VHH binders against q54n00r34to394. Designs and how they scored, part 1

Scores and structures below are computed, not measured.

Target 1, 361 residues: q54n00r34to394
Amino acid sequence: VSLNEIIDLDREFELLLDKLAIEDPIKRKQMQSLPDISKRTLLEQNKADIYRTVKHKGPIESFADVKSVISSINTKHVPIDIIKTLRIHLNTADRDWIQSFLDNDGVQPILNILKRLERNKNRKRKEHSILQWECTRCIAALMKIKIGMEYIASFPQTTNLMVLCLDTPLIKAKTLVLELLAAIAVTDRGHGAVLTSMIYHKEVKKEITRYFNLVQSLKIEKNAEYLTTCMSFINCIISSPSDLPSRIEIRKAFLNLKILKYIENLRADYNEDKNLLTQLDVFEEELSTDEQLNSQQGTQIGIEDLFSQISSRVTGTPSQQELITLMTHFQRMSSSNLGLGVWTLYNALANQLEDELKIHP
Unless a header shows other numbers, all headers, positions and changes below count from the first letter of the chain; antibody chains are not in Kabat numbers.
ipSAE, averaged over its two directions, is called F for ESMFold2-Fast, E for ESMFold2 and O for OpenDDE. V2 adds 0.75 times the mean of E and O to 0.25 times the DockQ between the complexes of E and O.
[cut] marks letters that were taken out.

## First folded at step 1 (VHH; framework vhh_etentamig_d1)

Design e01
Fold by ESMFold2-Fast, scan of step 1:
Structure e01 (fold): chain B 361 residues (1-361), chain A 122 residues (1-122)
Amino acid sequence: as target 1 above (361 residues)
Amino acid sequence: EVQLLESGGGLVQPGGSLRLSCAASGFTFSSYAMSWVRQAPGKGPEWVSGISGSGGSTYYADSVKGRFTISRDNSKNTLYLQMNSLRAEDTAVYYCAKDRYWSGYDTLFDYRGQGTLVTVSS
């Protein structure tokens, strides 16, 4: 066989070892020393295993046909075991299978289940919470792959249903939901989706303001892992925007809900929990940094910088001499004893001129 | 780096018992729920059992309920699966899985262990 064929086999086998997270150099070398036929067999087995018949009792017998799988979960009543089986498959499926699942609207049946559960929330049973948990884990499995993360971050309908799961009695389920939402919020596209979903949460739960129930959970819940994850989520949604005004506006909602008092109480109650204390420190340090930046924002753009931008646009144009004349007028005004009033008058005249130019374009 | 090492598999007769172990390292073991997943030759993966981080809540597939018991020792960072009344259909490679999926999306595989083979045959 050709050299290229041998190189392709070794390359594909290296990728398989990476997928299986085999990082031990000794074990990796032992596996790489396997005969070519053994390597080919393992590669084919890994491909085949994804599409082998699922060992469970139910309507999903095989994952070979993506559309068939989607049809099996797109029914009026879906057994919990079928969703568990789907979750396991989503965690092990290759990229091509996941891409096909997304392209054929495979996420929509999962969302439909969550919508039906929300409609029946007043009659919650243990099975209801378990089904919410399994659907959330399917979403988590999809988010482990870049294409799945991008898909979920692009559609607020998914995050809208995820935030409704925050009222679940299963602490592990709401912890997972917050972890997933934090990861979505860190992405540019997903940040807007998460903010929109928190408005939706407010409307559905009839909160007096956005984040009310979330902030109250910092007082009510006594689970350190949940509290750490909740603070991490809050930090992610505040600090994700690169622009200072957005961070200040988002943070203001939490400050108005007295989050600083809850942080003080959490420091007292969890004084040795390093992970939680780190998240509390992040909140307060980011607040302090942004307050300093906000106090400096009005002075960061100096007169010289503004003039440099104006002059670069006007230099070499017929307007250059007119700009020089205007600056000469301002120089004379600055040398006079007329004070603030004359500058205020000039600003008023400039506003009037801009209005007239708008009327007489 | 998350590492999971399964052990305790082997050949056993129908009706026999085996205890599987999973040694975990590279993360705060007590903070994470753990699961056992199995894959029989020629079949897809099947979730078997799960346990909460504290050990206070346990869950089982209907096929193993009443026969298998999941447990953990957080002081030793070890997960266990006690398998009783074993049947030929329990023959599979058993994988230990960290049950918190949101730590990154750099791999398609949730199983970080090599698995341990259980063969139920006379």
Scores: ipSAE 0.000, ipTM 0.144, lowest interface PAE 16.2, mean pLDDT 76

Design e02
Fold by ESMFold2-Fast, scan of step 1:
Order: structure tokens, then sequence, then C-alpha cells
Structure e02 (fold): chain B 361 residues (1-361), chain A 122 residues (1-122)
């Protein structure tokens, strides 16, 4: 930390206060007394506006014209300052401007930038990570209003490109992506889109199983905020469906990836982090509740689960052909519009055979 | 004292089947989830499958899903693993492991059994 760095910070912050039209001497003095971290945060939030005054301005002359804004970002090499300026504008624009932006395909240029960054990811430049961050923040700004959230949730290409950002080295960017995906997943339409996008992620990143990289990040990453957000996202996609079978199937993928062992390790490593511990507790409590509920339902095991168990035991054995024949009889019955009585007759015969053979469930 | 005794391993050809058993004693069997964990020669331990205390919920590693079936008989204090469509990659020592509660699966190598060897070779 040099004296020149301190002097530069105070000078830049003075210019920010001028730009924000903070003229009250008392308020200005209070703002100037903020810690350096707070000053740098405020400067970064307003960087595109303040630095445009002292640096060369980007090619966007006016944000009133939606089509001109879209044209300025729909180029092969978009300057990062233009995307920063767009982000600031998206956070302050009225509903009518945002609606026009969406109607004129303003999201597509942002997605095109993310697509180009994925194609060129092997270069892994600092500019690459910062540009991913700014594009993700533009999406975040759009999602703050209902029309933007509905657009993002309804447009499957968007969530597909968002999940590709999860392998970025910039921890704050992958954290924001998970926050946004969680917000999308709690909507009815968005939940399916997010689950489908995680399959797309597996295909593009060549994961051995869906969610593999996400679960591995719980071991690799040492940032408590990221870990909390990652667990929150996992909890969100599992618990969003109102029906028990859907929650069990989604959770099964994580259990198969040994998430319970990673949760145990996280409890040891982050024993005083209340936010993270809360998300770990949520995962385990919901697992326990759903398994208890499933057990209370007795013989209400799902048809697919029962068949999977039978198939696993019989496939590759001499009994396989007999099972196929039996299932063919059931398929015939199900397509014939026959009533409950035929199924109950088969059950009565099965019960009689089981009693004779002394088979216990 | 918790005791777990695995059995049922052996030599089998690719595409064949084996059924593993684990006899449990020293604890209330139905009150704990149970798991199968394997360790291949020269490799670390891999969690294979788990089952809740009641038997109502089952879980599988992606490498075995659709081929292996976990089950339990709480009246006999016995855990089973039905292995179908066996591959050379399934060759390992298989251990059964006690979970932490009715729903919390065990997924580590802190197992009390001696394991049973499964060899898939022609």
Amino acid sequence: as target 1 above (361 residues)
Amino acid sequence: EVQLLESGGGLVQPGGSLRLSCAASGFTFSSYAMSWVRQAPGKGPEWVSGISGSGGSTYYADSVKGRFTISRDNSKNTLYLQMNSLRAEDTAVYYCAKGYSRWDLYYGMDVRGQGTLVTVSS
C-alpha cells in the first residue's frame, strides 16, 4: 500500500462525489470518512460513468435509442467499457425501455459474447473473465424486473450459456451465476430449463455425470460465500418441485456424487460460518423429511423404481425373457380400457402364489 | 460392538451376475441407512450404493445405476447387493458400511467389515 495509491483513491473518490452531485458539505465529509474498501466499491460500481469523464468515451452516444445500443454491442469485438455502461443503464432504465430492448433481441448480443468467450476459453485472459462478469451482471439487471425474468426463464439458450460460465476462475462471477440460476429455478418454467441446462453443461464440459463439476467445487473452492451459494443452488433445484418423486430423483444425483461426504468436510472446515452451516442443515433436514415421508407412504413406491429394481435383478439372467413376456401382458391390459377388476384379479393370483412359496416382502 | 460380515464374492465372467450379502450385528439394523463401498486394486475407495433404514429409498453411483440393486431384510439384519451385467471395471473388494442415522448414508472407508473380493475376468 503506497502513499501514491492512497492519494489516487482520494482524488478519484472526490471526482465521484462531484459526478453524483453530492454538494452538502456534511454528507461529503461523511462519505470521505468511509474505509478505503467502501470507497473502492463505490468507485467500481460507478466506474463507467466517472471514468468516461476523464477517459475516452465509448461509441454509445445515447441510451434513448434502443436499436443503436443493441447495434453497439452486436459486434465481433465489443469494448468492455460499453458492456459496463450497458449494465449501469439496465439497472436504471424504465420498464418501457427494457421491454423495447427485449423485443429487439437485445439479449442475443450478450449471449453471443458469452458464446465467443466459451469458444476461446483456452486463452483464459483477464479480459475474458471480466467480460463474463459484466455480461452476467447485465443478465442480473434484466432479472430484477418481471418482464426480464420471464424472458430469461422462457429462452432456453440463455440458461445454457449461463451454466458455461461456472468454470470461470473469477469466483464472484460463478457465485453470481449460481444466484441467478437459483432464482430462475424457483419459477415453474425456469426449473425445467435449469435442469436441462445442467445436462447441456455435462455435454459441453465432458463431465462423467451431470453435476460432477458443481459437486467437486465444494471440495476445491475455499470461498465461503461461493460454497454457501453453491449449496443454496443445489437445495433450490431439489426442493423447488412440490411433488416428492421429483425431489427424490433430483437429490439422488447428488447423493450418488457423495455430496454427504463433502457436507461433512465443509462442517469441519467452516464450523463457525452460520450461512454455510444453514445451507448444509437445509440439505440434510430436507433429505430426512422426504425419506420419512416416502417411508410413511408404505407400498406407494413409484412404478419406475419398482421396475428398475426388478430389471436390475433379472437382466442378463434366464428370467429376462419371462419378465419381457409378463410386461407384454401388462402393456396389452393397459391399452385395452379394461377396469380395475383385471388388475385386482392378477394381484389375487400373485398373492396366492407368494403364500404357497412363502415369499416375504 | 458393531460387526459387519460381507460374503458372496468370487470370480465371474463379463456380463455375469453376483449377489453380495452383509450380515450385521451389534446395533439396531433397521434404524440405520446402509451402503456398499468398493476399492479396486491400486485405486481409492468408491461409494457404490445406499439404502435408507426402512428400505424405502435407494441410491446408486452413476457407474452402476441400472445394473446393481441394493436391498435389505431387516428381519434378518442382512444387506444385499445384486450385481448384473458385470464389467472388468467392477473388479474390487466390496465392503458394507453402517450409516450415521436412518437417512444419512455412509460414503467413506471407515468400514468394520473385512470385505468380499469380486473379480470380473475371462
Scores: ipSAE 0.000, ipTM 0.088, lowest interface PAE 22.8, mean pLDDT 76

Design e06
Fold by ESMFold2-Fast, scan of step 1:
Structure e06 (fold): chain B 361 residues (1-361), chain A 120 residues (1-120)
Amino acid sequence: as target 1 above (361 residues)
Amino acid sequence: EVQLLESGGGLVQPGGSLRLSCAASGFTFSRYAMSWVRQAPGKGPEWVSGISGSGDSTYYADSVKGRFTISRDNSKNTLYLQMNSLRAEDTAVYYCAKDWGYSSLTYDYRGQGTLVTVSS
């Protein structure tokens, strides 16, 4: 197969415009609007320069030149075999080589591949899943050494792309991503990045609340290794903060999603899986310990604590929207000049309704 | 910063015993499950044993059940592994790990490990 058959015409033409130093936006747009035959003719006339550029960014021939390696992966259409070769090298490269790779933005081309795969997620190509898996393994290889872990943990764009991989059908890829995110979350810089990335995941995937898809996977997935890793990740993000208020706040999100019911079901379904049972025990034991610590602080039951109890029982049920509507009515009352009397009227109505429905305090 | 310091490894004959210790600092020890993970020469990491934060629940890999005992002293922030009836296949570097330390990716946040050689 010839180079002309496998090279994207528009991609190579953009490289030609860069080589010719055509920086004027108007002129560049005019040239981009040329017919394909004109673009092919211009490329052929400059074949030696295009060939040199493509060859330089071709297969990885030597790992001695870090910049050459990065150039080989910094293209719009990277063969899977090149990424596999990079992954193998990253697992064995010395610290100085990895440092140079990071310093020369070697991670960015890998992230660009993951970003393009997410944009094309509606295309059910097996090749896309394999490429996503190999890119994730390159990130894993970098994280095996401290400098790579610190680099990955310092850039939220990396964790943002990693959390989007959680919706892949490939169970081994989901498991690896959760392992990587857990390792990132244990670092001070990485914990905040992971929490922010889960907000990003909620927005992109249109979740009702943060962690919804993650918690639902505990019900849907039947792979013990995945379930263990998922619980381990959840435990890690809750327990990483040294301060009690932060742990309580993060844990509330999971309690509101009925994680305790799923833990009960997992204990029944996986009663001999010691790794999974250990992670389930950790969740419940940390909850118990923090509840005890919270009670020792002498904090009085306030409005927020009462609402948290209500929310835990209602979130994720058909009653959630009705609660939101009710709270909206209360919010309007709180901003009115009606005063104490309207609150006492609502309390009287609630007492009457509870009596009629036989709901006893 | 999580710090884990393993000790107690050494050379022992088949059928012998060793007690490994792990001194933990930089986190509230009693809140976290702890694990022992080992890596034999030329083999991947193998989870060996786990213990809940309170110490009430213990778990073992089938390869060590009945021979090894995991325990902890939360007042001293120390994890232990009592290893009895040692076999040649128990030869490995033993690592102390926080609960999610089943993953080889956390080795930079685990202890330095302690070498157990069962030979002779």
Scores: ipSAE 0.000, ipTM 0.186, lowest interface PAE 17.8, mean pLDDT 76

Design e14
Fold by ESMFold2-Fast, scan of step 1:
Structure e14 (fold): chain B 361 residues (1-361), chain A 123 residues (1-123)
Amino acid sequence: as target 1 above (361 residues)
Amino acid sequence: EVQLLESGGGLVQPGGSLRLSCAASGFTFSSYAMSWVRQAPGKGPEWVSGISGSGGSTYYADSVKGRFTISRDNSKNTLYLQMNSLRAEDTAVYYCAKEGYTWRSDYYGMDVRGQGTLVTVSS
């Protein structure tokens, strides 16, 4: 037996435990300590069950009829096995089948499950988390094709319910949700939907400010893949807009939550993690670039803002004609080849006059 | 155990063609979407192409759209990537990937990769 075969078996078995949502550390260690033959047997049983499900031997009898599939999931109590069957089918279905599924409101029953789980979150917490993860995986399967991504990006109800999974104890589920939201946020149609969903998250979770729980997770969570995905999501929502004012406004929310202190701590705690360090670098580099661009634009905008203030206060008063005369003098100076010295002289004279009149900034 | 074994890579001149193959075993091949992922020297992995379990739906990265064709033969448990009009920037190790737990646009939701096959496009 080769080392690669041993590594492959242990890796595949670890993935099986993740797939079955076996999170209990004691149970995981017990199962990981099983003989290789037992591990192979469990993997083969899992593969056989998946095969039977995909071959329409499961709870959903026919995948040829989209409406019958939707009817089977549109019930008050949907067993998790039916959702798993749907997820497998969504990953293998042709574009035309998926289009029909979307057109017949096939997503709505999945959203109804997520909404119901949030309402009844005190019920059987482990089953709750597993069902959230399976529903999220159905949404992920739909996003693998353009029509599904466009549908999800176009209907804020979907992203609104996805963000409710961000507070789940199942780390793989909230990591997946952040990956999906990041992918939606970089699309032209999806950015607004994701921003709206974070407002909805604040309202439902009673956060003191938007993004509070998300930023706190950078301090609390110790899973490097989650932290990398979380930073990637934050970077995507900030950098997706092409316009500087939008980026500054979004970033301001995170800066006000002291994200820079958390980034400093993450650099210290994860100094060898290339993927996480890359996302931390992206945040700080984009901030620096935008601050420089803002300084350039602020200088130009400041001139127009100052003129607007003066104009609004002086127009219609006896001083209006004097302002027009002053602006005419400035227009002549701006077209002269006398350069900086003339403007500096006017500023020096204005400063002297302001001091005499006791006008202070 | 899941095994993915890529082949068909080699040295080719710009404008040339190569066909990559991936022999899959240890799982029900037709039940899983499959992808090709590449990694150029000094760069991170880049998702190239994906195909549904039935073969009815195919997806491509913008960089390869119209030049590469993904296909599968479920009777032989084999995935293919036909690469035409190859460019120097296509130089990379190409990995076969199976449907996984994590959705990522660059991986088409794949969590399992093979050993890879090297494609070098150079004059």
Scores: ipSAE 0.000, ipTM 0.133, lowest interface PAE 14.5, mean pLDDT 76

## First folded at step 4 (VHH; framework vhh_etentamig_d1)

Design a18
Fold by ESMFold2-Fast, scan of step 4:
Structure a18 (fold): chain B 361 residues (1-361), chain A 122 residues (1-122)
Amino acid sequence: as target 1 above (361 residues)
Amino acid sequence: EVQLLESGGGLVQPGGSLRLSCAASGFTFSDYAMSWVRQAPGKGPEWVSGISWSGGRTYYADSVKGRFTISRDNSKNTLYLQMNSLRAEDTAVYYCAKHYSRGFLSTYFDYRGQGTLVTVSS
């Protein structure tokens, strides 16, 4: 099997789950965890049903012209049926169609719908929640293929709007949003985007600290699937960075919000929920492991000592001006709200250069 | 591209033992939690066992606790499942699964293996 064949399989299988009306998130995840052979078998058995679903003319008259499809969703009042039809198509469209969709800014109309829903949030109607849910599912469909995931991870405007959906009363929608953000956070590029988006969320929602509303939801929400997904997202955001200082810094924000007490309460309240207990165990295991690693690193060199060493080697050489320029860039970054994500991007670039120059720490 | 190749399955009598292996490639094996999932003929998938990125934490389904042991060798990019005291109900195709993060996430994993058939029969 080829990579394109595997990518197409996941998309077609999502359409099959939609056709079979499998809306239960647990059941859907179980079906999505099936091996490729089993997925292909189910698709072949239901091939006629899949083709019939795609061929039934929705509000979008044709998918042959990508620009026409984008125009159909780029209106001030987009019917929910059009977004549902788009979602179904995104799950089965080939790689070339999706590339054209992304290249022609097809994501922007979806983001504009989410912006409008947030702007009109105080005028909540059942229709608004359903439209928000369908838009989120379109983003989910795009993320199933590498080019879509890379696109979403590269443009923080998308994750910024996704995090605003977290205060929706529709539990299945906020659960899906956290699943998608967790998937983005475990990618190198996407981790920074998610961290930046949580700062944006703090500013827009006027949180006392970053992650405040997220951590409070562990006390407020009584849905086990949501709680499991929320803990999974927290675990992903903390454990994704390869460097210990970054993990310690991110985890400290959660520890300062008394997450360990909430974990203790969740263990008592959900003592038989294996999936949730596993996520609680993961948080505590990563904490313990990192504390051990931190204690094994005896004498840690400080910033002042590192700079002194660099300065002594560079001062009086042609490289002195370049160091001053680099430090000026760092000074500007340190005064911005872009935070940890920007520093991790620079560290990733530095690691790449060190590998090419055969310089290892 | 994530690739997982399972091996070690076969026909065994009730009470017997088998050791399954999973050779992983296309990702940094030591950075991810891993699981074993099985699917019996005509049934949906059942999660069997999971192990954290370091091997420091292991988890088991109640149906296999005390009989199965999950382990990993990060230097060889290989996941193992030692199956003892096998029963007819253990008959299934066994699949190796990669999780999204370093910790074990029983409801969220990336599944790419072809599987290995285990038949427990007299």
Scores: ipSAE 0.015, ipTM 0.435, lowest interface PAE 7.2, mean pLDDT 79

